# Designs tried in a protein design chat: VH-VL binders against q9y8t7. Part 24

Target 1, 261 residues: q9y8t7
Amino acid sequence: MRDSFLQKAIASAKDRTSLLEEIAGNCSPKPGRPSLSSSIREWVYRVGGAVIAEYKRCSPSAGAISTLDPVSYVQATRDASAAYSVLTEPNWFCGSIELIPYFARYKPVLAKDFIVSETQIRIAACMGASAALLIMEALTPRELQELAAAASRYGVEVLVETPDASHAVEASRLAPGSIIGVNSRDLKTLRVDYEAMLREVSKAREQLPGEVILVAESGIDSPDKALKAFKAGAQAILVGTAFMKNPQLREKILAELLQIP

## First folded at step 5 (VH-VL; framework fv_zagotenemab)

Design y02
Fold by ESMFold2-Fast, scan of step 5:
Structure y02 (fold): chain C 261 residues (1-261), chain A 123 residues (1-123), chain B 112 residues (1-112)
Amino acid sequence: as target 1 above (261 residues)
Amino acid sequence: EVQLVQSGAEVKKPGESLKISCKGSGYSFTYYWIEWVRQMPGKGLEWMGEIDPSDSYTKYEKNFKGQVTISADKSISTAYLQWSSLKASDTAMYYCARGTYWDLSPKYAFDIWGQGTLVTVSS
Amino acid sequence: EIVLTQSPGTLSLSPGERATLSCRSSQSLVHDDSNTYLHWYQQKPGQAPRLLIYEVSNRDSGIPDRFSGSGSGTDFTLTISRLEPEDFAVYYCMQGTHYPLTFGGGTKVEIK
């Protein structure tokens, strides 16, 4: 029997938690962190949609994605981004918790990792993260509730990543006040199902209260795909590899949004 | 030797049920997906869907969802493609193939194919 | 759904000639991991398809060096530098990047 990618990632995250505790000790959340949800709402008000730009140096199947350093990436991307998603998972994404402080100087930061402990959330906040990713498929309902409550105690917003509309609705009930993501990436195969995501975003938008921020994730590599995600009901999109390769894609996405009155 | 061996040709009437098989050998059956591909007479290849034999998780191409059922029995390294009620339009060659995962090489490809099962549906 | 358009539908050539087969995608096939999962399969009459080229340009085990793949994003080419008698077959491109998985319509390479 083979362990799934998700099972391996969770096991790694549990092991890394002990190291994080040793390194960071009793740190307290960094004060003055900007709100992720407020930034998204502001961009939606101004231009009709928000872009969360992801800094991701490696991926599970390909290794290194880009040689862009964080400074160059921020200089190329900050004017068109509502927030940064920063990978802190080291084994498959070449991430590091130490990347957060740099990006946090400019925009709200979403700490992107396989989060399984309150310690990971606290330390992300210590480094300057405004929000943390919780993957619904990686957690039991009780674990999701407990981690969302812990995030609240640390003043950390939560983006709950889900595979479809029914899970999005459940996640919103289990973690009230959370930003909800619908991911086009299948966590078993790591393939993208962009059309399915559009259908599920539309269904989720119909069922979720209007004040719940909905994010479309993965598979958005063109302005047309971004526009379709927004039209389906997402207030924000999370884009990784396409922006690492073509930082100027953000400007094209904004230009498309500005053409829709 | 890595092999996928499919069940023999079938001749059926419209409305009949059918279950064809694809048996893997020479590798760890649960490490790979099983892909199902249809080829209508004189036509090209069409992906129907896939299954992870380790937990029977399935993905279907939308037009085949509800028309066929994909299943697997990992204890005997065998995957299945099943119809509850055949139509004449189901006449085709059906291939199973081994789908490689993101952590295998080649990635996201069909590296080993079964010999095919010809299904003929006529009155 | 991603549509793969293969052209020409038929190539009529003699042994020893070069064959150039095209596969064009309706959307980019670049995965989030920066790889392009565009594969080529060879199918001879009465036989199952065989993996020929994977991830645009890599030859599968045992495939002769006269076969080569190239391309990026949406435009891909399979080249057979010098046709051998056993190369007359139908060739299919396939993308593994997006659901649903899709194949091109095929290019038949036949003897003149």
Scores: ipSAE 0.462, ipTM 0.786, lowest interface PAE 3.1, mean pLDDT 89

Design y03
Fold by ESMFold2-Fast, scan of step 5:
Structure y03 (fold): chain C 261 residues (1-261), chain A 123 residues (1-123), chain B 112 residues (1-112)
Amino acid sequence: as target 1 above (261 residues)
Amino acid sequence: EVQLVQSGAEVKKPGESLKISCKGSGYSFDSYWIEWVRQMPGKGLEWMGEIDPSDSYTKYEKNFKGQVTISADKSISTAYLQWSSLKASDTAMYYCARGTYWDLSPKYAFDIWGQGTLVTVSS
Amino acid sequence: EIVLTQSPGTLSLSPGERATLSCRSSQSLVHDDSNTYLHWYQQKPGQAPRLLIYWVSNRDSGIPDRFSGSGSGTDFTLTISRLEPEDFAVYYCMQGTHYPLTFGGGTKVEIK
């Protein structure tokens, strides 16, 4: 029994989409949602880099992660965060689209899920999300293009998650105007390859136009790792449970950022 | 009985090619990753890389990428480690071990090991 | 790469004594899922390694309860409460959290 985690997650997302289509009806994207890219650019201008703080209650390998309730999480992370990444995948990450409105009160929200349908993007926008995650490895090139176009129609920004620089370049070509992420987590093994990610971020920065925002994802659990990611060319980093377990990490990352011109 | 059985010891000259094998039995071979570990004479363990036999996806430690090729044939439950041109510095004991998938036995540890293949490269 | 430093390099002890082996990581081994993928292996002369302890403190199937693991973050310990003759071997720690997977240099537990 070899079904990969990604294959199971995609199949689940397709099933959830059918249910969401029946429940959500004809909801319209919530107006006045703040821009994810604008927030990242503002933080980069002000302090040299941006942090996307991820609210994640469970993971596939560990089950329940000890983390704060949403109110406590916002209190702990708001001053150092440019945006929130909110898990909406319910089966492995204990996520819910109902969490989006709360986080959207404070910062732009990236809806983080295995997005395979236009309906998932529309509903996230109805709940207040500013951006949606598209995983390049989960989609065909045509699917990526179609979902990015759908997001644009709903006024939703896209963060395309990629495993390396060559995919980052292709993602930018297939979905122009998207924020591009390079993920240190291998989606087959779920292990983190932080040093490979740094090399790939650096390569992607050289090949992509300067206005394309690069995000380094996973494996950043110290100020030194955050600093190296920014120096490699990332404008933003995505940080999960490390913030909850190390309150000083937020302040130390900010201190490191203030040293970058 | 779950086991990994490796091919026998090899004595080679520099420049020769070599392919050693690791055969799994007693379990679903394509449901687990195969790990390769090197141990130079009198030295410790060194991870070389891994393969998913179900689709031959590989991951290498940086210093071994381009030095060796890892492959697998799931139809005969066998993984391989191959050199196109051996060097004296390749003299070592080579172990294969069973890794894991995230949802089957997510230890992220090597729970079953082959007996090892001693490769000696000398002129 | 994450460097695992084991100490001491050699422990010379008699049967019945307690062995305490250290493994220190150059970086935190806590995975994003809050687990710590630090494992211990035993290798006897002429044999392949075998898994003893996984996830810091869990004994693998069939491992006697005299073996225990502890630690967190970057500092880990393998303890053998009362050495038996068959326990004289080289012990390796390994991290499975980050690529590349890395092993410590090993601690040899030898008879005095």
Scores: ipSAE 0.516, ipTM 0.800, lowest interface PAE 2.7, mean pLDDT 88

Design y04
Fold by ESMFold2-Fast, scan of step 5:
Structure y04 (fold): chain C 261 residues (1-261), chain A 123 residues (1-123), chain B 112 residues (1-112)
Amino acid sequence: as target 1 above (261 residues)
Amino acid sequence: EVQLVQSGAEVKKPGESLKISCKGSGYSFTEYWIEWVRQMPGKGLEWMGEIDPSDSYTKYEKNFKGQVTISADKSISTAYLQWSSLKASDTAMYYCARGTYWDLSPKYAFDIWGQGTLVTVSS
Amino acid sequence: EIVLTQSPGTLSLSPGERATLSCRSSQSLVHDDSNTYLHWYQQKPGQAPRLLIYKVSYRDSGIPDRFSGSGSGTDFTLTISRLEPEDFAVYYCMQGTHYPLTFGGGTKVEIK
């Protein structure tokens, strides 16, 4: 029998728990971490939208996406990014928790991983992360509630990634105060359904309270797609591979859509 | 050998129900998606939808959502395409094909095809 | 939805000649894993389609080397270097990057 990619990623995350417990020891969340939600709201107020720039070295099927180092990435993106999404998953995304302190010097950091334990949230906070990703499709409702509660105890904000509007509404109820993401990527097939995401973002915006931040994820590889996501009702977009590979796209999205020089 | 075997040709009247089958053999049925493709007489190929037999997760092309039901029974390695009420416009050749399950080197292509089931709907 | 436009609609050639078939996409087919999921299928009269080329340029198992694929982003080509009698068929391109999955309208390669 063969497990889905998501099931394999979850199993790997559980296996990493003992090593992460050794690394974390009895650490405490780093004080003075900036708020992810506050940064997003500030950018929305100032220019109408926020960009969460994702530093992702590898992907499961392609291997290395880019050899762009963290310093070069920050120099290219910091002036127009509200936050950094930093991959800490090591097996498929070439991530590392050790990357968090560097990015946290500049912007709020979203720790992006297959999070299945409180230890993952705690160690991310110890390293300087402001927020942690919880993937709704990877968790039972009870697990989502428990991990969101744990994040709250550590002063860590949560971005709950969902596939559609109905899950977005449920996630907001199960984890009150969370940032809600709608992902255009199907986690079973990894195919992108960008037009469905726009419809689901629009539906979610209508159903969620106005104060809930909505993020559109994946499939944004042009200024037009970014603009459509904002128009659909997303306050932020998460952009990964396109920013790693195309410096011109970074500048066009950040300058044109955010109306900055 | 790896193969998909479909049920035989059907002749139906508008309003009748129909369920056609696609049986996989020679491979682990739950490790691959099953795709459904329609070809109307003299026309090209149209993707209808897909199913993951391991958990019955389905995706439909929007024009087929609500018009057909895709299902699978993994205990007998068989996928199904079903209509509750056929229309004359459903007259077509229906193919099932083996999709790919995501892995480190997926083709994301339909590498094995059934022989097709001809469905004729006329009054 | 992604529209795939194939040209020409019909290509009339003799055995031994070179066939060049085009498929143009309305949007980029590059996945963010850097692969391009554009595939080519062959369909002979009365038969199910058969996979020829996957991911732009990779020949499926057992496909003769006279078949080759090329292209990038939105512009793709299937080439048959020297037509054999068994190659006269309809050829379809298909994209697997975006939902819904879509096929081109087909190019019929017929004997002159």
Scores: ipSAE 0.514, ipTM 0.781, lowest interface PAE 2.4, mean pLDDT 88

Design y05
Fold by ESMFold2-Fast, scan of step 5:
Parts: sequence; C-alpha cells; structure tokens
Structure y05 (fold): chain C 261 residues (1-261), chain A 123 residues (1-123), chain B 112 residues (1-112)
Amino acid sequence: as target 1 above (261 residues)
Amino acid sequence: EVQLVQSGAEVKKPGESLKISCKGSGYSFTSYYIEWVRQMPGKGLEWMGEIDPSDSYTKYEKNFKGQVTISADKSISTAYLQWSSLKASDTAMYYCARGTYWDLSPKYAFDIWGQGTLVTVSS
Amino acid sequence: EIVLTQSPGTLSLSPGERATLSCRSSQSLVHDDSNTYLHWYQQKPGQAPRLLIYKVSDRDSGIPDRFSGSGSGTDFTLTISRLEPEDFAVYYCMQGTHYPLTFGGGTKVEIK
C-alpha cells in the first residue's frame, strides 16, 4: 500500500538509528555551542527579525537544487544570517551529519532531519549542533515530550515544527522553552500554502506567551514574503531553496528590515 | 483502460441534499489523489479540493470548506462530493480528476478526468 | 492565492496558422524541488478538460509535437505551431506548486 512521504521518512530515520549508533560510538556533546534562541533574539533586537539560512542540496522528487559548496554558501550568507539550518537527512535531501561541524564554526546550527530517536539528538550535539528539529506531525504527544526532554539533557535546543496555530500552542505546552515553527509546507503532498501559514502565524503569535520565539518556515522566496511573515508575528524565518538559487535575496531582505530607501 | 466515470446529471431544488460519485478503474485507486473541479455555466475552471483515498485525508479551497463534503470509499474505488443543502448558486458542471502524490517524478497535474456531472439547482 | 492571468481572452485564427497563448503568474511557481508546476489543459466544447503540457514544457502522452510550452518564473507560453481543425478549443493554464491549486481564466481559440 502507499505510505505518505512523512511515514516513509520516519521509517527511514528509525532504520538509520542503528547505523548512527555504530558510527558515533560513545560521543559527548561538543562544548561551547552557541544558543540558537539567543542569536535570534539578538538579531530581532538589532534589526527587527532573524534569518535562519538553510543549506539544502536536494529535495524530494529527485531534484538536485544546487551544487553550491558549504564554503561558498557561508561566504554568501554569513553576514545576514542568525543561524544555519543543516539537512542531515541523506535519502531525500542529500544531507549529512558531517556538514554540521563546518557550519557550526560560524553560526548556531539547527540539525534538520526527521528526528525520531534520542540517538539522533545526541549525535547532532556531538557534531556541534545547537538545536534540533522536532516535527509535531511526525510524533505523538508523548514522543514529543520525551524527545524534548532528551534534547534538554544534551544541552540541545528544540524547534518544534507545526502546521497551524492550535498545534503551535499545544507544542509550546508539551515542550516548554522550545522555539515554535509554523510550516507552510503540506507534509503529505509537499505543496506550499503560504497564505494559510501567515494566518496561522498571526493566530499563534496572539496565543503564545511573548517570550516564545515564533519561526515562519518554507515558501519564502522574496523580500515581500519575508516582510509579511515578520509583520504577521514571526521573529525569524527559515529560508532554504531561495537562498541556494538566489544568494542576493539575503541582502534584499536585510535592506527591507533596515528600511533602507 | 484508466478511467474516471462520474454519476449522471442531476436536477434539484434549493434546500435538497445531493451526493455525486466518481468511480476509478484500471489503476490502483489508493495510489492517487482525487481532485474536484467546478465549472460554472459559461465560466472557467475552479479547484474545490482533493482527497487521498488511502486514508480519506481531505484538503479544501477555503470557499468550499463547509459548503461541500469530499469523501471516498476505497473498497469500491469511488470518491464522492456531497451537499447537505443545495443553493441555486451551486448550478455547475462538476469534474473529478486524478491528481498525483509525491514520487520520484510527480507531475502535480490532473492527467485523467471524469466526463463531468451537470448539477442544475432551480426552483 | 496565486492568480494566473491568461491573454488574450479570445484568439481568432484560421487552420494552418500559429497560435501563441500567454499565462502570467502573480508570484513564482518554482517548487523547492526546482521544478515549476505550470500545466496546460485543452477543453473542447461539451467535453472534459485534457492535460496537454505539464511542468512548463513536457508533453503528456499522445500529445502532438505541434503543441509546445515554454517560460520561467512567472511568464509562460503555450504555442500551437500549425492549427488543426480539432485544436479550436479553450485552453487553461494551472499551477500545482501552491495551495490552493488555481487555474487561469482561459483563452478561447476560435475559427476566423
């Protein structure tokens, strides 16, 4: 029978757990990792918003996005980025855990993967990640709580990705202190619903405590879309494909935030 | 032969309920989305929503959510579009079409269409 | 929502002539997988629509070579190199990248 993309990704992640255990052995979290939330708050204070730049070489549907190497990407994005989101999922996103140490030299790193085990979080921390992605739709409430607690034990911050305001509120309750993301991407079809995300970001901002960082994810491919996300109440945006294809977009977003005529 | 066959034309009065059908054959029904498209008399095409027959997950265009219900019965390879209370403004041709899901090479296009069901609502 | 604007609304031509149809998107249709999910459909009088071109320029199975698609970003074109009698129909563009899925208003290709 046909499984959803999300179900296939989860099954793959579970299978990869044993291999990760063998590769990393008994590693310990890397000391001195910078805080993702602190970096976001600093950028919000300085310029009114933060950009999490995503390094993503491939995406589902067998599409190679760019051959841009990590060095060139950092050179192009470092000055306008609060953090890097680094794909570690190998089967659909051409990711690798080995990418984390490079990006961690420059900015806090969010390890982006379908995380289903404590082992994935531990190994990300060993490689230098400051934060790990937990996908609300991929986890039961109990699994979300247990993985968030595990992240805390390893000194890893959590960004919980949610599809709407109601889930955002519940995620914040289940994983206190987490950064909350609202994703414009439908995980069944992989289509983007940007306007629905803006409505849900606005509702989530109204309902969440003021200290909770809200991130708008996916579908931001222009300065106008970035500004609308910030105006809706997001403190940060996560930008992937657009930066891989058009690195100059970062400077345009920064210019708009600074209101440079 | 891959086909989508829709139920016949309907003539109804305002306030009546209606359920029209779209039956797939010649392919794995649960491997594709079913899309619903409306065409008002003399007007263009308008996407209403979709269903994944494998788990009955639905997505609606916002103006149709609450006005119609999309459902499917995978045991008989049939999708449905239903109104609890018809209005004259529901007069239109309704098409079902086969959508695609994520795969190595998804089209995200409607490659097979039903013949359409004309619904006329008048007093 | 994504608005697709088709022009002209009506194109009056004779068999053997070239038809050029435009579709403009209010925003980029490039998906994160680097594909652009803009598609063209043909609807003949009294019939259901038929898929002609998908992903800007790929012909669906059985579609004659005289039909071609081109474009990028927000500007797209459907070309019929030499109109046959059966090509007189209404043509719709559609985007599959963003929810909600949207269609253009259509271009009617009619006999002069």
Scores: ipSAE 0.577, ipTM 0.811, lowest interface PAE 2.2, mean pLDDT 88

Design y06
Fold by ESMFold2-Fast, scan of step 5:
Structure y06 (fold): chain C 261 residues (1-261), chain A 123 residues (1-123), chain B 112 residues (1-112)
Amino acid sequence: as target 1 above (261 residues)
Amino acid sequence: EVQLVQSGAEVKKPGESLKISCKGSGYTFTSYWIEWVRQMPGKGLEWMGEIDPSDSYTKYEKNFKGQVTISADKSISTAYLQWSSLKASDTAMYYCARGTYWDLSPKYAFDIWGQGTLVTVSS
Amino acid sequence: EIVLTQSPGTLSLSPGERATLSCRSSQSLVHDDSNTYLHWYQQKPGQAPRLLIYKVSNRDSGIPDRFSGSGSGTDFTLTISRLEPEDFAVYYCMQSTHYPLTFGGGTKVEIK
């Protein structure tokens, strides 16, 4: 019996599913949700890259990491963000599905959680989420296909998080039309391998069809790192709460995006 | 008492194989990663890689991947560092240390160290 | 690869004096969880390293109050307020925010 963070998170998500099923009842996806992929493509067309801003109150390694309320966070970040990533995992990230409706008023919302059930996708859509995260390392190939199909039935886009280019290619094949993420964070140690991520993003870009949106995740805490991720072939980057709080870093990201040929 | 105990000093010739050990005691071995650190004579510390003893998942620093093998046997609370063919440039002190485990405010620092295993490779 | 530059290479001081050691990172060590995983280790001749300070400023268990760490972003300092005879050693900083984990080159604190 392994005692990894990922396994604990998956077990917790499975335990939460029955309560979510009772809460969700027969809810239907909220109509009129904006497309995550369309927003990313618009930002890429306009300025050369997109930022998915993540609202994350806690993390496993840090506990509580931010005291900014959602209103203050949106006011600080919406002009530079193509989308919001909203944590709905309650035990390690202090997330809540109740946060989704607020952020969805402003931008497409990516529901970020350890998703193991169709119910998690449906309730996120009922709350207003445009997309859901599927972690390839947390799912079997069959589970990934089944959850991606369920998302499609609910009109929910999928961002499949992968650790490397090989998995990115396989994820794109198993979940056609999905957005593909390459994560610099090692899910076992939670450490960031930013340089390896850049190499894997570059390899994935070469192997994936040009229309597939590629996202670089985690470890982007400076304008220079953001620029390198875009130059490696990512169309979007996912940046954490602490980074997006800094107005100067936000302005510098936009300025550097305009420099991309 | 929490401690890591390493195997004794080794004197080897180039081309020989070697496997050194690091045994944990006084704590749940599978709850912490084991880190391997090299110190060449008169030089500083170099991180080589790490292992999660619970499932033998490994991470290597690029220059050591393929040069050494890190493994662990959780049934006897022991981690290993192995060379298939030693070189004179492998002469160094090798430390194991207790590293990160997610859970309960991890330090992400090496809080317990083995005493070191001196490996001398010469002809 | 994150490069940690320690300065000076050698500090020659007498017991009772204050020691100030610098560690500078080539890149920010702030993790996206807002923590900074910069740590300090002490190594005495013939001995294994010992953890002194973790996450910039937190003393590990049993470490005397005379040791303190400070800094942010890329600039970090280890201070020993009043050197004791047992404090003459080599001190290393290390970062564990990014793979690969990296150590500084060390600062030797020696007796004048």
Scores: ipSAE 0.432, ipTM 0.770, lowest interface PAE 3.2, mean pLDDT 88

Design y07
Fold by ESMFold2-Fast, scan of step 5:
Structure y07 (fold): chain C 261 residues (1-261), chain A 123 residues (1-123), chain B 112 residues (1-112)
Amino acid sequence: as target 1 above (261 residues)
Amino acid sequence: EVQLVQSGAEVKKPGESLKISCKGSGYSFTSYWIEWVRQMPGKGLEWMGEIYPSDSYTKYEKNFKGQVTISADKSISTAYLQWSSLKASDTAMYYCARGTYWDLSPKYAFDIWGQGTLVTVSS
Amino acid sequence: EIVLTQSPGTLSLSPGERATLSCRSSQSLVHDDSNTYLHWYQQKPGQAPRLLIYKVSNRDSGIPDRFSGSGSGTDFTLTISRLEPEDFAVYYCMQDTHYPLTFGGGTKVEIK
């Protein structure tokens, strides 16, 4: 009788889309948004890897996980971040689309939500987002293609989140030009499988064209884990709660990046 | 009352197949994970894998993947652990347990355990 | 894989004494949601394990106040403030922050 977390999140997003259509009006993507992929490539060129810093106020299992306001978060993270991932999902992650404009002043913004509609992508772009998250497991192949095409029309880059290498390869074919993420988090239990993610990142790197950016997601809470993800073939890592809980983590990760052979 | 009841002890020879069961009662069987744990004679606990009965999604510890098959029949609220060809090294007590996740319980822990099934494999 | 090391392997104590059991993880067990999914189980001879403490310090329903859990990151402790005869058992720590789920090797608390 209980739906999985992912199914509940998708159903909620569909309901929110109907409401958003009323408030979206004729808004147009904000001009001059910096490229997420370009920022990642620049950081990789300079120091061997990129960090996407994630701002989320709460999670399904913990409730409130961060008490830092956006201003304090940016101040603590901007020097070490290639981009910000900003949660806009309100029910489980305490997100808000209204957070995007502030973060977009400093770095490219990835709008992070259960995106099921073109309207969500358009509104994120209107607020200043450079990229939008599409979750492979939340979408049919047709839905993924249609949403990626919509993103392209709005000048929004796409990060497709996948659970493994085979899905990463499929996602890259269905949505050419997308950034590809491999997530260590099981979306049914929310448990982390970091070692499996490393294996899948390595497999995906072997199979994907060299120009496709790979992002390792979740479970990176130490400099050693960050370094292993980069060595496995990821160009960027997505780091959330651990980054804010330990302010020195950013300095430690940066120091490890400078030592990459 | 909430409980997990496992099938009785088994005595088998190497090379034989075996399927043991874990039946849930007193709760919504499809809403919880079933965890399988091995305990070899005189040894500690080893997590083998888990199944979500609603869609039969499985996760295995790498040393057990290919050695055993975990399955479930939600129509009779029963999970299974199966061997196609038993080895003497499979001699152990096997426990099933109920796994929780975020919206069922913030515990994540194994809150209800079966009584165990002793499997003895010898010639 | 996360390795949980329990020490000591055996504690020989008398009823009324304090028992302190250690569990150390090979890496941090702090989840992205800021919770630490480290749990303690009790197993008596011939019986299935029983959940004792979940998420470091929370007693499960029906567990007496003499049992307490503490710790953070990689170092965790189970304390039994005053051993009762029924407390002589093997205690296991377990993490389920990361796959694969792993148990410690156990600490046997026995009468001596």
Scores: ipSAE 0.126, ipTM 0.691, lowest interface PAE 6.2, mean pLDDT 87

Design y08
Fold by ESMFold2-Fast, scan of step 5:
Structure y08 (fold): chain C 261 residues (1-261), chain A 123 residues (1-123), chain B 112 residues (1-112)
Amino acid sequence: as target 1 above (261 residues)
Amino acid sequence: EVQLVQSGAEVKKPGESLKISCKGSGYSFTSYWIEWVRQMPGKGLEWMGEIEPSDSYTKYEKNFKGQVTISADKSISTAYLQWSSLKASDTAMYYCARGTYWDLSPKYAFDIWGQGTLVTVSS
Amino acid sequence: EIVLTQSPGTLSLSPGERATLSCRSSQSLVHDDSNTYLHWYQQKPGQAPRLLIYKVSNRDSGIPDRFSGSGSGTDFTLTISRLEPEDFAVYYCMQGSHYPLTFGGGTKVEIK
């Protein structure tokens, strides 16, 4: 099998975990972290949907996306965001674990990385993250269960990213209480399949218990696409590059959402 | 040197099965995806689907899912496009092309194309 | 799915003239990595397509300087600054970043 981007990212994460164990020592999760799921539910109750705004400075292949600093990004996005997704992956996304404390002052933080170890989850919690991303395609079922259990021990919520409805249902079964994401991005090619995601979100919503939060990920770069994702059954959307380039877009999404009777 | 060579033209009747091939040479076959593109007589190009030869992972355009099967045999650097039961509407030129490169700086463009296989389905 | 609309359907020009071909996308083609994976292919009669321009404006290896690509978001242009006899062909745009991958309907550049 040739090395895909996902395989390289996983290998890098495993190497970083060894270093993080030495640096972090025995840190303890920061108390008083706000709940990601509670914030999403509040926004859904108030306006019919939630936006998770992603702070992402770089991406694979392109390099720098935006020169917008964290302060400017928060000033532009905080009023219309339920949460921040913060990249902690340093090699392809220019992320840093040290960004978490800044964003955590304002909203719940989802630590976004290729998480393959309990150490990554613990350190994110020590820095103030409320939730951690687990990528189903990057993990075996046993690994997913073990990492979700570890997150629970650290008081960290989990967003399990899945490629389709059948995996979404399985992820919810393997990691009860998790937020479930359906990603339009193919992790082997990095191509976006937005229409397939809408179909899979709709199918996942039909099959998942009503209390399970469903998130649509990637490929949302306009208010129309955001509304279609919400109408398909997602309670939240996760938006990265579009907000880095046009932070005002989330206010337009909120304005459109408020127009639904 | 780097090339994709496709199998020869086919003349078939409706209901017959068919398997056409696309052989890569001059490069690492498993390092690139193989794309399949249809061109009906006098018409434009239509993407049908793609395969990663290293693990036979496939993606299809929805109208071709269930109508054709894309496969690959990495031991002989060959990709295949197969029909279980041909229809007259399958009459077209079929191209294979080299797709996404494995590294993190892909063009996402089809840089090498096969010469095409003309499939004619008539009663 | 993303629909690519090419115009005009046919351009009738003489050698030495400038050709300008349009490709319009039904939605923005900017990928999450900030690249735009809009490509141009040339197809001569009886031949397979050939990659001409990739990612909006980059000439593929061996492609003459007279070919250039430009564009933003949803509107893209292929320009042939001075047509040579071998340039009379059908040109297709394609987006490579969103499933399903899609091609435009083509623009035929024919001799007047």
Scores: ipSAE 0.482, ipTM 0.803, lowest interface PAE 3.3, mean pLDDT 88

